VH-VL binders against Protein LST7 (LST7). Designs and how they scored, part 1

All scores and structures are predictions.

Target 1, 242 residues: Protein LST7 (LST7), of Saccharomyces cerevisiae (p53237)
Amino acid sequence: MSSTVISLAHFCDKHGPRIISVTQSAEKGTLGEELLVPDYPTESYCESCLLQFPEESTRSMRCFIEDVPFITTQYSSIRYQLLNSIIKRAFSEETMIYDNMPFIFFDDLRGLNLVIGFKLYDENARGNERRYCFILTVDSRSHDDSMKMLSEHWNFIIGGFDKMIAYIKNIHKSEFLGKNKTVENNLETLNNNAFIGSYLRANKSKFGRNLVSLTDDKFLFVRIHKWNSFLLHTVMNENKLP
Unless a header shows other numbers, all headers, positions and changes below count from the first letter of the chain; antibody chains are not in Kabat numbers.
F is the ipSAE of ESMFold2-Fast. E and O are both the ipSAE of ESMFold2, at different seeds. Each is the mean of both directions, binder to target and target to binder. V2 is 0.75 times the mean of E and O plus 0.25 times the DockQ between their complexes.
[cut] stands for letters that were removed.
The coordinates of atoms that the task and the answers printed are left out; those that the model quotes come from them. Centres of patches stay.

## First folded at step 4 (VH-VL; framework fv_polzastobart)

Design s1 (from p11c with heavy chain S30D)
Fold by ESMFold2-Fast, scan of step 4:
Structure s1 (fold): chain C 242 residues (1-242), chain A 119 residues (1-119), chain B 107 residues (1-107)
Amino acid sequence: as target 1 above (242 residues)
Amino acid sequence: QITLKESGPTLVKPTQTLTLTCTFSGFSLDTSGVAVSWIRQPPGKALEWLASIYWDDSKYNNPSLKSRLTVTKDTSKNQVVLTMTNMDPVDTATYYCARLEDYTYFDSWGQGTLVTVSS
Amino acid sequence: DIQMTQSPSSLSTSVGDRVTITCRASQGISSYLAWYQQKPGKAPKLLIYDASSLESGVASRFSGSGSGTDFTFTISSLQPEDVATYFCQQFYSYPRTFGQGTKLEIK
């Protein structure tokens, strides 16, 4: 289907490198359900690995930019298995610098991969940090064509990811500081922690917090879906003529 | 161009059930994050959210109205229906349907329909 | 439920004046606040979303600011067509709740 996708991945203390979400363009009429793994096993997904939309029943998100559908999902046994090797390589110590600096590598099967890594504080995580990355994958046999596309859109792509990461880091910092700084923020955090605490007590896990919990932004994955969709639309639908 | 229009009875007797239909165009209620919502406004008063129905058939009802509210959709007709039981004179209001995008705000509104509850 | 308190309930001012309306949430709602304009006999119209983002097609004299619990809506230079009631709305939690409205009139 789509030759260009954007993944959000993290390093899970239990599962290692794991995809949280994949955003891709699709053919008209494609439903997110077609990209989902049937019978999602709860035991294979810990709290920190979940793609969490505001509504409990939501497993995928689809939007239209002009006439093109863009879909964000977590797992698909058919389409997303091939990205596992990419995320394993992305989290290699040799290639990942968690400071927003991009790096590029080519995979014989999956083409060009542009990776940008970042970290968030999580008291429940090993070493008190969560490692994340965004990956733009251009699945093309032509390395020259992929690099040309990337170079032509470099400022737009890197600027886009930098803005997304800056937003995530800023609201994460605000949530973290809010727990300790004001009575109002402490009351809101206590109310949120009561809800989250009830949810976490239902799960016999001390694993890391998910991205929504770390940022206190229940619309975060809606924002990421929209941002990634726009980024992909711009990159894929630009004039290809010299 | 997005349009929404409310239709239904303009006069309802106490204890009767109100049924309002919202007919829309310019968008589909099968797009993720999109909902059609019902909001009412008694004469000279504030807006009060009643119910929302999302693309995935998820439904949210205002708890202050107890179990009086039901919202359903018919995507083939581009319609959303609100049913409100046991109408009372205090339920006299202009009823609006509105589009909600990405779980957030109401970006497009119908013209509203005044429903008067009296004997 | 999250209570939204608007101030003032009404105001009268002159064309060209700067108008400020405030909205206070009973608990923190981050930036999840919208502002609507409602002219007499008409449906509300979205002006500002995410506390400070101007809706497409809305005049640049309208602006919003704030986060957490305290929010401000401003009209930099009042025009005759701005006579309306203005409402804030939180979309942080269900149920969605609105302020009581601010009725704006020209002297």
Scores: ipSAE 0.006, ipTM 0.504, lowest interface PAE 10.1, mean pLDDT 79

Design s10 (from p11c with heavy chain A35G)
Fold by ESMFold2-Fast, scan of step 4:
Structure s10 (fold): chain C 242 residues (1-242), chain A 119 residues (1-119), chain B 107 residues (1-107)
Amino acid sequence: as target 1 above (242 residues)
Amino acid sequence: QITLKESGPTLVKPTQTLTLTCTFSGFSLSTSGVGVSWIRQPPGKALEWLASIYWDDSKYNNPSLKSRLTVTKDTSKNQVVLTMTNMDPVDTATYYCARLEDYTYFDSWGQGTLVTVSS
Amino acid sequence: DIQMTQSPSSLSTSVGDRVTITCRASQGISSYLAWYQQKPGKAPKLLIYDASSLESGVASRFSGSGSGTDFTFTISSLQPEDVATYFCQQFYSYPRTFGQGTKLEIK
């Protein structure tokens, strides 16, 4: 594994904590398809869990920064089994409050993890919320070296994730207001919440929405891929970790 | 350095088929996320996107012209070919090919080739 | 299709002046907008991508702003080499669509 990766994960109402995407640097000549697991369990796959690129058949994205390939995939090789454990831990931590506040935990086998959680409105979800997090995983045997890197790049890393989350929240809000402007206008003129509550429940679909649907942004994952790749490139080249 | 160059006939008669070739260097259509598009510009008018083809052979054609357009690639020759049927004088334009990555904007353009449709 | 409307269609101004060109999308396109410069007889050149990001090698006097439906392109101090036609382009959805262009010239 490259020593640093970025995961985007969510809490699925059906399947619990799940990876949506993992962005990592790769060796020259690596194809994204080589990182995919051919026979992943379908029971761990549903609409709300989708990594959706503009071409529906595309399962990976690759870009080059100074001749170094960076690849984003959802389902992948055995390396992602370790990340699944990290993601489950991130969602179970008491410190996870989904308010953009970062927290850190470390694991002797999996390294240092910086987590930033956030939530989006989804009328189809339990509690009307989709819960997400970005996780920066530094797979290093030295906790001191990992903490030094994190401390030296703290403002850059946190600023980067905050900008990504702010963008996602802003376009999500625009999508919600755009699609539901009539409902919003009705809510502004109606003072009886019992009728409104019944109306909203009656109009819920049966399935949770994926992140592209929640934002109405077909290129969202392309942007996340590019932002995460740039963040990784900057951190890995300005402070090289063992 | 990335370069693209359009080639093909400069004069086409009405009802004939136009075939244009884009030859490029400095990148490969075997690279994930990379594509090549065709854009045209009638004299003094706006740019109009025609078609795109990507590394995985996925294709997008302008719906208003879809029945007339075919785009293909030859990755080994670094070439993309546009075929447009039933040419009309209103199709007179400078035709460009351009590179894009990750389904975004056009970062590199060919010099363009003027195609005149007249009898 | 998403319609892109530019204003003005043409403008004539003096060297050193601040120039602003606007572009409006018929529906929300987030920040999925690019600006191109086209000099007479030449191919378009990318200047701004993602509404506000300056392309590598492009002079810092060029800038972009906006999101959703309303976008602005600015030249902070016009230079003689900036005379050209400028186009906005959305890449939010297929088909890709361009504005009608703004022709910029010096008095």
Scores: ipSAE 0.000, ipTM 0.441, lowest interface PAE 14.0, mean pLDDT 80

Design s12 (from p11c with heavy chain D56N S58D)
Fold by ESMFold2-Fast, scan of step 4:
Structure s12 (fold): chain C 242 residues (1-242), chain A 119 residues (1-119), chain B 107 residues (1-107)
Amino acid sequence: as target 1 above (242 residues)
Amino acid sequence: QITLKESGPTLVKPTQTLTLTCTFSGFSLSTSGVAVSWIRQPPGKALEWLASIYWNDDKYNNPSLKSRLTVTKDTSKNQVVLTMTNMDPVDTATYYCARLEDYTYFDSWGQGTLVTVSS
Amino acid sequence: DIQMTQSPSSLSTSVGDRVTITCRASQGISSYLAWYQQKPGKAPKLLIYDASSLESGVASRFSGSGSGTDFTFTISSLQPEDVATYFCQQFYSYPRTFGQGTKLEIK
């Protein structure tokens, strides 16, 4: 049992702020299925909102660090309403410019939240950009205890999120440049640029893409799960018995 | 300490079915992201990945051999079994089992078992 | 399938020399490449993962670099115990594929 969780969220063009994944510690014997929201309406999410693991039917991932289970799911049954309230607050923050600069907020209902926002290019998205954030939530009414934990682990937490975001941006950039180079090479052998331009536009998908599609990394959420689990394990060490 | 060990017949006749067992310790195949894989190496040649089975029973088989390959696990016994049908002399190779996590690389390997296919 | 091509197929050099082995992928694989060392009669051993990350317990004279389609593995100062065959492997997609191997010998 831990009060600390990490969420990955985005601003969906269709649905507004939405959770993509929640990573949290669990009690021994907890199955990932138990942390899913039962009867969650499929209408409430679209392709761009999906948590996608390499296996097509997998909805959760679990790992163990020092015999403590850490579970990643798209939704958390334990904290569903709380996390939805948190992401609405986070995405309404006027000072968030999605440049990896962290910001913090606290209140009695939402606890302490550390938010780091970033953007990715998506030609299928409104404005050609998708807005994302990682949120570290300490679900506690004690501001002082929460800030003490955050302060003690500040460099580790910020450094970790920065490295993960840098990884995502770098592989996204590589995917974008790879596709453009392939198109350029194909066009070099063709002498009808107007026809090719029309063909490429006609065949371009207009559907919003998920994070795996934007990076061409089908293991991306496995890495995010592993990293978030390690981060949580490290910052929760004060809750372990000596 | 992670260990893996292959066991099974060392001699197989053409057209027979090969069954190899990988017995492991130091990790659980119920841990998320963990898989056990089979890789083979003909004498003096390159490594060839055959199959992987993940903690959630998700299976990947080499497409060139898919119709011949079956991989199963018994998590309670810490064992993974590979079955390969219709053996041919070209299937003579050292067969390894190896651990991977997070759909990446092979971080721990068994010692390998040489399987000779000959009449 | 992604084809992995290594060069050279064999290399003979002297203790203390700098050794470089290259690996080329038939399509972009980002940094999803590993390097393995295999001594005669033994199983392969992981040396480098994610193209450039050194596996725990592996000597610092081993290094890797590259991204996309072209990758290099380097031994900064060859030691006698480094006599082995070295393989690259992509883990970008299934099926997982290996290079044909580079056999390293001392003169």
Scores: ipSAE 0.006, ipTM 0.494, lowest interface PAE 11.2, mean pLDDT 81

Design s13 (from p11c with heavy chain S58D)
Fold by ESMFold2-Fast, scan of step 4:
Structure s13 (fold): chain C 242 residues (1-242), chain A 119 residues (1-119), chain B 107 residues (1-107)
Amino acid sequence: as target 1 above (242 residues)
Amino acid sequence: QITLKESGPTLVKPTQTLTLTCTFSGFSLSTSGVAVSWIRQPPGKALEWLASIYWDDDKYNNPSLKSRLTVTKDTSKNQVVLTMTNMDPVDTATYYCARLEDYTYFDSWGQGTLVTVSS
Amino acid sequence: DIQMTQSPSSLSTSVGDRVTITCRASQGISSYLAWYQQKPGKAPKLLIYDASSLESGVASRFSGSGSGTDFTFTISSLQPEDVATYFCQQFYSYPRTFGQGTKLEIK
């Protein structure tokens, strides 16, 4: 992988901390499928861990920004072994309170990591909540160069992630209210509390929903791909990172 | 230190079922990404992967032997069990259990147990 | 299934010699290849992973290279304790498959 990547990760009820997708810049001529391991056992992923594009068989997407390819792929531990310890650390930090507050940690082998966490409601999840984060990883030969890049682009990076998260939360809220109104309209007790109804249903299901299901936006991962690609493009071109 | 040890019968008659247990220490099969696998080696021949069981109870069996193989785990006992039905003399081999992480290579191996299939 | 073919099947050489073993996959496997050493009566021991990465505690005279379909394993200066059978293994796809092994002996 490239030296600067953005991961989307979540806390899976079955698997614990797990990366859903990785977005990175690539060399000219790189195809998205080249960053996947063909025949990798995707069946080992639960629904909430899968990267879901509108074409359901697709596990990668590529776009070009000023002739530079940017690729988002389904997470594979084979391709991204170095990120596994990073996401476990991100979810274990005391400062991870899932309220869009950023925090940074440095890993000696894997570089600087900027983490921003958020929560979504899921009636199928343990405790009725899904925990997510975006992680910007900068693995540079120079710690000082990495810190300089983060410092110079701090407002842009944080503002970008905040806007992405706000969009996700808003569309999730719209989906949640829509589904609960439909359920309420089909019940004899229409004045019931929607949150209580959803909570009771959650006790009957052991499996969490994926991000597309939680938002009812089959293009959500396309949007995330484009947003992350633009953020990486802006950061990399302003400072010409090593 | 990671250790694995195979146990079970060393002699099996044709048509019988083989049951082997792998007991391990120094790691947990509840750790994300960790799996225990069974590999066999007939005398003087190549290694053949048989089955793997992952921390989340996800299982993979060799397609050529799939109908004969069952793999299970008991995380509380640090044990993985392989069951292979309808044993034949060609199944005579040293059976190993081995650890892997993140769907990769086998980083730690048991000592192996020779299972002979004869009447 | 991905077929792994090793060459040579056996090799006899002298202490201090450079030894090269090759492994070919029937389809592209990127760098998802490991090399194991197996001494008589012992379990295999991991030497090289991800085609070229040396396992912790393994002597630096062992090295690996290659990507795609063609891979090489090298011992830069053969020592007496290196007498063993060496196996390659792909972990690109299920089922996991091994080469047939290369038996290394000293003349």
Scores: ipSAE 0.000, ipTM 0.412, lowest interface PAE 16.9, mean pLDDT 79

Design s16 (from p11c with heavy chain S58Q)
Fold by ESMFold2-Fast, scan of step 4:
Structure s16 (fold): chain C 242 residues (1-242), chain A 119 residues (1-119), chain B 107 residues (1-107)
Amino acid sequence: as target 1 above (242 residues)
Amino acid sequence: QITLKESGPTLVKPTQTLTLTCTFSGFSLSTSGVAVSWIRQPPGKALEWLASIYWDDQKYNNPSLKSRLTVTKDTSKNQVVLTMTNMDPVDTATYYCARLEDYTYFDSWGQGTLVTVSS
Amino acid sequence: DIQMTQSPSSLSTSVGDRVTITCRASQGISSYLAWYQQKPGKAPKLLIYDASSLESGVASRFSGSGSGTDFTFTISSLQPEDVATYFCQQFYSYPRTFGQGTKLEIK
């Protein structure tokens, strides 16, 4: 089957559209060592772009599903320029809706791409919001073959991303409300992010915040990689016969 | 056919470090998605999750216990080791190791080992 | 952290009775809840996972239901061997948290 990857990307206030992580598979029965990034300089990344694992020195992670290694890294040397082009297209305001609604685009350079966008509150961000998307990329010149694969797994793929985004939004909301729990509990009608943001802006940090900081979940990227790996394994395994 | 068993000291003095070993059989900690976790239960109280270590060496520690916790594995020996520093009488509890898959629930448990912290 | 609250803390009833225990999460946890049985001096045993799925080898009189924040565990007809403390556990997020337990006794 055609190569498929899942990217998590965001719009950085300093750098524009940027890859946070890429989940991809290596050959079955191998360790996928060629895809691991042993030492990646983080000085070229601002805080909000950072792929952060529970152990701070870790730059990549591997998991196995039925002897197939799945690797996540901040950058993939394989197809980096292509993925960067895809992400820039995805964050175009004309083609992205940040409401969990998927959209699809295709061309012979970038293949078939399924994009689902979402937003999180961040008082340190421009406009007080961070924009994110998950992108499933099917790297194939055949639109029909790619759409057939996507269509066969549509409910599984969309359901998977929806559950993952719901999880992220829920733990983000819990972290946001947790820091202001006493105030929130005394203001039962405080149910809008703009009003809450106004209260928090008085004491805001000047440093950008990454997804781990926004959710207070040091294991978030481990979960995302595991879920993306299972999604990729399922779609790849069921479409291994052309 | 899955068996887990905890071993280690049953009496620890305050400020000492506790080291517990979980020895298991009937599964491999090289199997994708599999993890071994440590859970404790003070006498008459609720269960408290302490730490988990996954097949790929990903580690999760209870934030309330900070850096007091270290969990390691030796896949070839079918063992997982928990180290907890600076023990206090409030840490007196039965300590269990348990198996889980895919970041879910604990499907198999060891018999537990009571650790008493006293002078 | 997600707080899990069980009700009642203890319950005494007769063999053959229907037993109901509830568990409430401090935030939505979807269906990511498990129920454990712990007999005196023994390790906990998984009975129910994903809120309503019965673990292999567990008697069919045990069942679970619920989603979001409110969950129920039921024993349709209490047997003498069911005397135990029952715990709910969320696995929606780390840290994993447990309810305080419900001690079940026969009159």
Scores: ipSAE 0.000, ipTM 0.435, lowest interface PAE 14.4, mean pLDDT 80

Design s17 (from p11c with heavy chain S58Y)
Fold by ESMFold2-Fast, scan of step 4:
Structure s17 (fold): chain C 242 residues (1-242), chain A 119 residues (1-119), chain B 107 residues (1-107)
Amino acid sequence: as target 1 above (242 residues)
Amino acid sequence: QITLKESGPTLVKPTQTLTLTCTFSGFSLSTSGVAVSWIRQPPGKALEWLASIYWDDYKYNNPSLKSRLTVTKDTSKNQVVLTMTNMDPVDTATYYCARLEDYTYFDSWGQGTLVTVSS
Amino acid sequence: DIQMTQSPSSLSTSVGDRVTITCRASQGISSYLAWYQQKPGKAPKLLIYDASSLESGVASRFSGSGSGTDFTFTISSLQPEDVATYFCQQFYSYPRTFGQGTKLEIK
């Protein structure tokens, strides 16, 4: 097990700061279901907060890197209270403008946290935007050791987050443009029913969309799981020089 | 060096179940992001993807054939098995197994096995 | 499903000629396209991935270009060993789909 985890969080219009996913290393034999919070309230499962894998019944994903299991779940039973405290602090930072600029904070309760915020367009969201952040949490270590690890891996960590965020933004942009083309094609075939189309759009749900819906990539969280697992593995094992 | 090889019956009667085995070497289905897939090609026609099974036992089946397809793996034997029910003469094709990584393209292919469905 | 349409269905040309094959997707697939070569009686071989990236060990005369819905595969100077059927494949979404193939022959 590692004291370092990666979270993906967002600011929910209904619930405020909420964790979408947590990726962490585990001991051999740990099942993803064991890391879930059993009593997590169903009222907290609004559409925009969901961790969604391609198989809808799947609640966790696991992979092995050099015999070490890495697991992604919506909430971690081991770190639930700590991570909730961390995301509240992250989203309270007044100067963060969600432009991929890293933000670091440390305290004795929450450890060292590297926060990178970004936003996506969503017409159903307050202010037409969804606010997200990736958080790398280094827990149960001295401040000096945590900062040394972060500094030594800075380019790798920041580069990794930047590439993943760029991927998300690019596929989101493609989905937005694709929706516009689909509407144009539909209107061409339904020229005499243009008013019906307008009426249907006016009456659709105004609830915020989840990340899979915003990108039209049902495999998005599989990629995030794999990427976060690789980053954690590299960072935690980099000091084992040959 | 990565190798894959298909094995199974070359002649199947209509309504029977086809079982094909892919045996591979040079990689492990325990490696993160790795999958083995089944693709078929009727004589003189295009390639058609059938199913994929990933390192974490995640499975994807072609929706047009989903009710007929089952894919399983045995990582200790380096084998992946495809089962296809209710065979019909239109299912006559060369069946390939192939490797992919990271949900992308097929980078290594088996030699293929021709399966003929006739009465 | 994403439909992949290739043009032409077959092509006959001379050694040393420049060969161009096109592939069109029924919807935007970004750069998530691969090109395969299949010689008679053999399995397909990956030549190009991510629309324009040359696979390791593949001759530099092969190239790819395009994004979104329209893609092109080019052989800059045809060699006798290039006689084969060429297929495009999208890996943007499941199910994975292939073009119908372009049969390339030397006259």
Scores: ipSAE 0.007, ipTM 0.459, lowest interface PAE 13.0, mean pLDDT 80

Design s18 (from p11c with heavy chain D56S)
Fold by ESMFold2-Fast, scan of step 4:
Structure s18 (fold): chain C 242 residues (1-242), chain A 119 residues (1-119), chain B 107 residues (1-107)
Amino acid sequence: as target 1 above (242 residues)
Amino acid sequence: QITLKESGPTLVKPTQTLTLTCTFSGFSLSTSGVAVSWIRQPPGKALEWLASIYWSDSKYNNPSLKSRLTVTKDTSKNQVVLTMTNMDPVDTATYYCARLEDYTYFDSWGQGTLVTVSS
Amino acid sequence: DIQMTQSPSSLSTSVGDRVTITCRASQGISSYLAWYQQKPGKAPKLLIYDASSLESGVASRFSGSGSGTDFTFTISSLQPEDVATYFCQQFYSYPRTFGQGTKLEIK
């Protein structure tokens, strides 16, 4: 298992900080089956927390880059306690205003963590916003070695996350604008009572909305898996360069 | 703008070695995630991927062509070279070089060069 | 290796018609599929990537859909300049593989 991991986490209205996805690599030449979890504990996850792939029954995604397996799952049995500790600290940082500004923290227990926060608008969320972050974790006791790797790849890592977040925000904005146009069209074609009834039901009901729902992109987690796998592969393959 | 251009011999005799050069501009093969690939197309047939070389110097060759393929890069010249040994008339095809990023699809293609293998 | 099968192998239709081409993968490839257009004597041109995303500068009449093993490519209203051979390609794993192509002609 590689020491470098990428997580996507959010602040759930019901559960607080929660991991949505974890992308990890396994040893070159192997299938990485130790990272595949066929069944997830779902009891502590609501709809807004779910990792959703296009096929309903799909619980994990795996790809191979230069014979290295990269696997995205919602649950990491190997790093469960570590990642939960990391996200609790990340979401407690006073200076994180969810504007793509990175921050870093390190300790012997949690390793080196680069955190980039962002937010999306959701009418059905507390405060009308959903808070997310990407976290790159280097699971190592060596502060100096970890910082050396991060510094050498700083522009690539930050640029990569900025592009991912920009994509997510742009597609979310398009979905939000499309939904507003649909409401206007429905208002034009429906009688007054039918529209009001539908509007009140929709606005009064509390819906759990996951990231796929907020973006209307069924392939979103496929893209995130691909982006994170490539980022990890690049960092791992070039970390020995001066 | 991104451009790629193939160059090399247009006629090769059976058993000889083919060497093709791809010269490109508008991007660098030292940029993380970037690769240059070779694809061929026999007249009237489907496209066949041959090989890819990545910024990291990692190489992927089509298993069906085994050890016949060698791909190298010269980042200072913006060139990628394909070498294919033991040419046969069945290898007659238009050979393309193409760019890809992040282990995905081919977003930019050269014009192609027709290589005929005959006695 | 992942085999890509296209249907039909060729079709002839009229300007303004809706054209649909299908591509089937021998195993699940999620959304890791691209569609290319190749005009006679020219290199292929990327039209669609990630199964459904339209490449920049490509006309909006072209679209793609599907995931897993079954994919479709659509031209909503055929234009004379669309006469070409169309290829699907998977980039889920190495080796990269292409469909056999669909030759599109006007009656």
Scores: ipSAE 0.000, ipTM 0.420, lowest interface PAE 15.9, mean pLDDT 81

